# VHH binders against q9w197: the designs that were tried, part 7

Target 1, 300 residues: q9w197
Amino acid sequence: RLRLQDIPALTQDHCRMRDPAEVERIINEFVIGGPERMQIVSDFDYTITKQRTEDGGAVPSSFGIFNACQSLPENFKAETDKLYHKYRPIEIDPHMPIAEKVQYMIEWWTKSGELTSGFPFDQSEIDQIASKYTHALRDRTHEFFADLQRLGIPTLVFSAGLGNSVVSVLRQANVLHPNVKVVSNFLQFRDGLLDGFQQPMIHTFNKNETVLNETSEYYDLVHTRDHIIVMGDSIGDADMASGVPASSHIMKIGFLFDHVEANMKKYMDTFDIVLVDDQTMDVPRTLLSLIEKQHKLNLE

## First folded at step 24 (VHH)

Design Z2
Fold by ESMFold2, fold request of step 25:
Structure Z2 (fold): chain B 300 residues (1-300), chain A 121 residues (1-121)
Amino acid sequence: as target 1 above (300 residues)
Amino acid sequence: DVQLVESGGGLVQAGGSLRLSCAASGFTFSKSYMYWGRQAPGKGREWVSGIYSHGGSTYYASSVKGRFTISRDNAKNTLYLQMNNLKPEDTALYYCAKETFGKTNTYWDYWGQGTQVTVSS
């Protein structure tokens, strides 16, 4: 039986827990259950990518990668910035009810789709921009995904961003292995021209069972896997696994970077583990290594 | 059913050339993004090069840029990888892959069986 105090990665000052005893219990359940009961559900922007780099360089969001493409219409960035400045404050408002926010998120998506229509676009431009940011993934992301592949653990990257960018970064970073699926918003083309985004729309507040249901290809892969690690950088990410059937133990890891003091209470109420200014995969990797160690002993 | 069958691998001396083919069936090849990946002994799978459905829009990993050329023949449903100036480090099992979109915005890659390339020093 593992004790939390004997797991150094989890005793670091920046690793915060509302209920350490519950974290310890879930870790032991994961270890007992083994890799065959595990699945991972993770956000992409600022969860797999870093929230900050050591040299202060910008890490664009998945939409930021798209917006940097040079073949976009002359006024595209200005119009996109206008939408961002209107809707972003609503998205992050700490007081507005989520049901009200959803109305504005649908409005934002609809207008973004209209802007992203009616012109040709060379998708390889996304690859060119994305190549510059494969180094901006959290430290040891390559090792984390390699471990997941080796252990046969299904991994869902669940993003309200732009899936074309997400896939390009993951592919070029050599982490888009066969056990990885991506659910996100993807560009749609009709007659050689951009035609907005494929439906259904995914936004911050519907990353849950509404999108992941019994008819999805991911559900069939994981419906017997009731031990789940959820990773995110915003409070909306905590419910990403709510549609997974038979979930018995869920470990929610939150990456907190911006406005730490102001956000700490909300993150601690929402996530089981809150990592403050942690730009690595070391805590998730530690959980995998504990599971793997017992798995190897069971095979001997 | 989707099927990707790679061929054209073999043993070649350093500095030599080799052309890989991937015969595709069970989907609309002309509308699909296609790519090559490789897996060297003891290493993880690496992305090599991709080509979008309208042939002529391509991108390459830095390790192969200038030496490898990806192409496609939509009439023959075939993807190609021309490999020139081969190095021992290029020794790997080479896979072709297609992007797959399922229901509800779900994305994954479908992979072929692979063809072995061995580059002798």
Scores: ipSAE 0.631, ipTM 0.863, lowest interface PAE 1.5, mean pLDDT 88
Fold by OpenDDE, look of step 24:
Structure Z2 (fold): chain B 300 residues (1-300), chain A 121 residues (1-121)
Amino acid sequence: as target 1 above (300 residues)
Amino acid sequence: DVQLVESGGGLVQAGGSLRLSCAASGFTFSKSYMYWGRQAPGKGREWVSGIYSHGGSTYYASSVKGRFTISRDNAKNTLYLQMNNLKPEDTALYYCAKETFGKTNTYWDYWGQGTQVTVSS
């Protein structure tokens, strides 16, 4: 049996746990079950990507990458900025019920989509912008995804952002391996022109079973994998595994960066592991390494 | 059905050149983002180069930038990869792939059987 105290990555000061005993229990289940039972569900923005650069710089969101494209009309950028200022405060309002927020998020995406209508757009522009931010992935992301691929662990990148940007970054960062699937909002084109986003819409608060049910092909792939690592940076991300058809043990890892003191309790109540200002993939990699090690021993 | 057939691989000495081709069918080639990937023995598949349908914008992995050139002939539904100054580390099975943007799509969904490139020292 593995003990937390023997796992250095999990005993760091920035690694917080509501219930260490429970975390230890889940880890041992993971190890016993092996990689064949594992799957990963991860957010993208500020989860796979860093929340900050080494120098404290900002990292654009997937939609931010899109908005940075030069071919977009200035008016489009201005209007999307207005929408951001209107709806972002609502999104992060800790006092507003989620049910109420959902309507606003739908409006936000709908209006954003409408703004795209009729514009010619070369998606290669996204690649150009995205190429500048491949370094903005959390440290050792490349190794993490390599581990996942090596172990044959299905990995879902579940993003409420812009899928085109997500895919572009992952591809150019050379981490979009065959075992990785991206579920997100993708641009829609009509007659060569932008025409909003493909349906169904994924927003911050519907990254759940309803949305994932639309991914029947993916369910076929992962229905036997009941050990799940969930990673996210927002409270809503903790529920991403609710759409998984079979789950017996779920490890929820939350990355906490903004307003640490104010958010700590909520994050601790929501996630099994809370990583405070950790810009690396060391903890999830550690978990995989433990699983792999045991797996190898079992094969001997 | 989407079909991709790679060709042009072979054995070449370090410093040599190869030109890979990918014949595409079953979709509107001219409207698709296409890319090359490769997989070396014991390693995962890696992205090598991409070309978009509009404007002909091209992108390359850092490891091949300046040596490889991706191009396409939409009239022939063919993707190309000119590989110059080949190195032993370029040894891999090379795949042609079509990217499809969709919420439920797996990336690397469409690729051929690959063509083997071996670079000897």
Scores: ipSAE 0.020, ipTM 0.479, lowest interface PAE 4.3, mean pLDDT 88
Fold by OpenDDE, fold request of step 25:
Structure Z2 (fold): chain B 300 residues (1-300), chain A 121 residues (1-121)
Amino acid sequence: as target 1 above (300 residues)
Amino acid sequence: DVQLVESGGGLVQAGGSLRLSCAASGFTFSKSYMYWGRQAPGKGREWVSGIYSHGGSTYYASSVKGRFTISRDNAKNTLYLQMNNLKPEDTALYYCAKETFGKTNTYWDYWGQGTQVTVSS
C-alpha cells in the first residue's frame, strides 16, 4: 500500500487535502486498478493553461484568444464584454440555485451566439493567435499528455469555452494525441458566415450531464473506465464526472489561484486535492507515475 | 469508415524535396479541416501544417514555415504536403489527420498510419 508520506509531490505545502486518508485510499485504488481503468476529465482554461505566467502575466481564455482575432467586428469585443459583466456575476453567485443559473447561462450563450453571427471569419486567425499561447500551458503539460498517451488513458478536455481555440492550442502545443477528445463550444458556419455555435451548448452547469451520460458517444469509449481524475480551476469543474457509476473512484483536483484565503474552504470542501498557485501538472503526473510504476511491476 | 492513407515518404538527402500524399475516404473531404503531423524517433507527435476546408487558408508550424506547403485536391479527396529544403530534423513518421466531430460537440483527431520520411545528412 502506498502512503502519502512517501509521495513528495503530495506532501508539499501548496498541496491541500480535506481528507488525506481518502486521497491515499483513492490513489491505492488507482494503482491496483492500473491504467486500463483510468480516464482523465479536465477543464481547459486556467486548468490545462496556466493561471499566470512566470512573470505574473495574464493568460487569455479560449474566448480571449478568439476575441483577439483581427477580423472580428469592431463592436464584437465590447458587446461580448458587456455580456460577460452581466452574466458572470450570476454564474459565480453562491446563493443562486443552479436551476436558475442555467437559464441565465443559456441566455448568455444565446446572445453570444447572436453576436457571433452574420460575418465571415477565417478560422486560421484563431491558429495565429493560439500559436502565441502554446507555452501558456502548465509546466510539464506536454509530459503529462505524453504519459496519458503512453498509458492509453482516455482524456477528455471538457470546456465551456470556445472549442476552436482549445483545439488550436492543444494541437499546436503538440498535446492533442489520439487519446484526447475535446468537448466544448465550437463555431458554426452557414453559407460561409459565422452562425453562432454548434449545439448542444456547453455551459458551466451542464458539463456533468452532457457528455458523461449513457447516450453520449464519449460514454461508449470510457464506460469501462471507472477510475477518474478530474481537474479544474472552478468549483463547477468538480462535478464533471458526476455521471459515472457510484462505484467509481474519482480524484478531484482543484487549482486555486484567485482569492486563495477567501476560497480555500469552498475548494477544500469540493475537491480532494487543492493545489494553491501551482502552475504545473506535477501532481496529476505523479499520480500517473505511481500507476505506471505498479503496472510495470505487475507485468514483470 | 474514415480512412487516411499516407504515401510519398522515403529517404532523401538534406536539402532535397518530397511530396507526401494522403488519400482520404469515408467522409466528406471537402468539408474537413485537414492537417499533417509528424513523430520523430523518441519524440512526441508534432503538428506540422493545417488547411481549412473553406477559403483555402493554411497554417504552418514555425519549424517548417517557408519550406513546406500544404494543399488539397477536393476532387481527388487528397491532401498534399510539399516538403522542400528538407533537414535531418525533419526525419519522422508523417501522419495525415482530420478533425472529427461527434455528438454533443465532441471533437477529436483522426490519424492515418503515417509515411516514413528520412532525411540523411
Scores: ipSAE 0.653, ipTM 0.854, lowest interface PAE 0.5, mean pLDDT 92
Fold by ESMFold2, look of step 24:
Structure Z2 (fold): chain B 300 residues (1-300), chain A 121 residues (1-121)
Amino acid sequence: as target 1 above (300 residues)
Amino acid sequence: DVQLVESGGGLVQAGGSLRLSCAASGFTFSKSYMYWGRQAPGKGREWVSGIYSHGGSTYYASSVKGRFTISRDNAKNTLYLQMNNLKPEDTALYYCAKETFGKTNTYWDYWGQGTQVTVSS
């Protein structure tokens, strides 16, 4: 049985845990179960991409990449900014009932789709902008995805952002391997013109219940994989695997960067492991290495 | 079922040329983003070049830009990669790939089996 004290990556000062004994228990379940029971569910923006670079440079969101494309109408950014300023406070309001928020999220997405309609768009512009940010993935992301592919672990990148940008970054970074699926909002085209986004809409409040249930195409890949690592940078990401059986073992890793003191309690209550200002994949990679080590010993 | 069958690989001397083909079936080729990737011996998979629907815009990895040309023939459901001025570093198993969209906004790539390209020094 592994002990946390024997796993250096998990004993670092920036690695915080509400319940270290529970983390230890889950790690041992993962190690006993092996890679064939594993799956990964991860957000993209500021979870696979860095929350900060070492030089303090900005890392755009997946919509930020799209908004930088020059073929967008002149007023496009201003109009999308108006929608953001109207709806973002509603999205994050701690007091509004979720059912009410959902109606506003539908309004936001509908209006964003209308703005993103009726003009030609050169999709390679997304590739051109995205190429500038393949270096802005968390350190050792390439190795992390290579390990996942080698171990045959299905990996879901689950994003409420713009999937076209997500895919372009992952592809150009050479991490979009056959074991990786992306669930996100994708551009729709009709007769060579943008026509909003493909249905159905993915937003903060439906992100975590639509993919892992028995009716989804992804379920066929993961229905026997009840050992799950969830990775995110916001509280809403912690529930991305909520469609799995109650008997599943889930390790929730949260990347905390913004307003650390103010958010620490909430992150500690929500995630099993909270990584403060960690811009690497080293902790999730360590979990994979422990699983792989025991797996190889069992084959001998 | 979806099928992607690569051909045109082989052994060539450095500085030479090859033209790869990818015969596609089982999906609406003309509406699909298509791309080439490669995997060199002992190395990970590398994205090489992509092309959007209807012979649309193209984009290339910096390592091949100016030497490789991607193209498609929607009438023949065929993707091409013209490779010129080949270097030993281009030695790899070359795969074509297509984007795939599932019912619920799920995206993944489908890869062919690949065709071997070997560039002698």
Scores: ipSAE 0.661, ipTM 0.871, lowest interface PAE 1.4, mean pLDDT 89

Design Z2
Fold by OpenDDE, fold request of step 25:
Structure Z2 (fold): chain B 300 residues (1-300), chain A 121 residues (1-121)
Amino acid sequence: as target 1 above (300 residues)
Amino acid sequence: DVQLVESGGGLVQAGGSLRLSCAASGFTFSKSYMYWGRQAPGKGREWVSGIYSHGGSTYYASSVKGRFTISRDNAKNTLYLQMNNLKPEDTALYYCAKETFGKTNTYWDYWGQGTQVTVSS
């Protein structure tokens, strides 16, 4: 049996756990089960990407990448920013019921879609912008995705952002391997013009309902994999795997960066592991390494 | 059914050149984003180059930029990869792939059997 105290990556000060015994239990289940039982569900923005650069610089979101494209209408960014300022506070309001938030999220996406309509757009512009931010992935992300591919572990990048940007970054960063699936919001075109987003719309609160059910194509791929690592930076990300019917053990990893003191309790109550200002993939890689080591031993 | 057939690989000395071809069928080639990937021994599949439907939008991995050129002939439903100044580190199985940007799609959904490129020192 593995003990947490013997795993350096999990004993760091920035690695916080509500229930270390539970984390240890789950890890041992993962190790016993082997890589064939594992799947990963991860957010993209500020999860796979960094929350800050080494110098403390900002990292754009997937929509931020899109908004930086030159061919967009002059007032496009201004209008989208207005929407952001209106609806973002609602999204992160800890006191508002999720059911109420959902309505606002739908409204937000609807209005965003209206703005993202009626003009031609070359998606290569996204690639140009995205190319500047391939370095903005968390440290050792390349190694992490290589580990996942080597172990044959299905990986879902589940993003409520703009899928076109997500895919562009992952591709150009050389981490979009065959075992990686991206589910997100993609641009819709009609008669050569932008026409909002493809349906259904994915927002912060419906990730678990749209993709990870028994009727989904992805379910067919992962229904035998009941050990799940979930990664995210937002509270809502913790529930991305809740809709997986066959899940037996789920490890929820949360990345906490903004307002650490104010948010610590909520994150600790939501995630199994809270990583405070950790801009690396060291903890998830550590988990994979433990699984792989035991797997190799079993084959000998 | 979508079919992709790669060809043009082989053994070449460092500094040499190869031209890969990918014959596509079973979909509207001219409207598809196409890309090349490769997989070296012991490594994961790596994105190498991509090209949009219109011939003006091409992108390359940093490791091959300036040496490789992706192109397409829509009339022939064929994707090309001109590889110049080849290096031993370019040794890999090269794949042609079609990418769709649907929400339900996995990436690398459609690829051929690959063509082996071996660069000797």
Scores: ipSAE 0.006, ipTM 0.252, lowest interface PAE 11.7, mean pLDDT 88
Fold by ESMFold2, fold request of step 25:
Structure Z2 (fold): chain B 300 residues (1-300), chain A 121 residues (1-121)
Amino acid sequence: as target 1 above (300 residues)
Amino acid sequence: DVQLVESGGGLVQAGGSLRLSCAASGFTFSKSYMYWGRQAPGKGREWVSGIYSHGGSTYYASSVKGRFTISRDNAKNTLYLQMNNLKPEDTALYYCAKETFGKTNTYWDYWGQGTQVTVSS
């Protein structure tokens, strides 16, 4: 039986846990169950990409990559900024009921779709801009995805951002392996022109089992895999796997970077492991290595 | 049934050329983003070049830009990769891939089995 004190990556000061005994229990369940029971569900923006780079440069969101494309109409960014300033305060409002917020999120994405319609768009521009940010993935992301592929672990990148950007970054970083699926908001085209986004739209409040139901192609891959690692950088990401059976073992890893002291309690209440200013994949990789080590012993 | 069948690989001297083909069936080829990837011995998979259905826009990995040309013939449901000025570092299994969209905005790639390219030093 593994003890946390024997796992150096998990004893570092920046690695915080609300219930270390529960983390230890889940790790041991993962190790006993092996890779065939595992799945990964991860956000993309500021979870697979860094929250900060070593040189302090900005890392754009997946929509930020799209908004930087030169072939967009001249006023496109100004119009999307107006929508952002109108709806973002609603999205993060601590007092508005979720049901009311959902109506505004639908309104926001409807208007975003209307802005993103009726003109040609050269999708290779997304690739050109994304190429600049393949080095802005968390350290050891390449190794992390290679480990997942080698262990046959299904990996879902679940993003409320722009899937075209997500896929471009992952592909050009050579981590979009056969075991990886992306669920996100994708551009659609009609008669060679942009025609908004493929439905249904994914937003903060349906980034969960509402989108990932029994009819999804991802469910077919993972319905027998009840050992889950969830990774995210915001409170809402913790619920990405909430539709799995109650008997499932879920390890929730949260990456905390902004306003650490103000956000620490909420992150600690929400995630099993909170990583403070950790721009690496070292903790999730450590979990995989523990699973793999026991798996190899079982085969010997 | 989706099928991607690569051909045109073989042994080539450094500095030489090869043309790879990928015969596609079981989906609407003319609406799909298509790309070539490769896997060198002892290395992971590497994206090489892609081509969009709309506008015919192309993009290339920096390691092959200027030497490789991706193209498509929608009438023949065929993807091509013209490889010029081949280097030993280009030795790999080359495979064709298509984007796939499922329900609920689920994306994944479908891969062919590949064709071997060996560039002698």
Scores: ipSAE 0.700, ipTM 0.887, lowest interface PAE 1.2, mean pLDDT 89

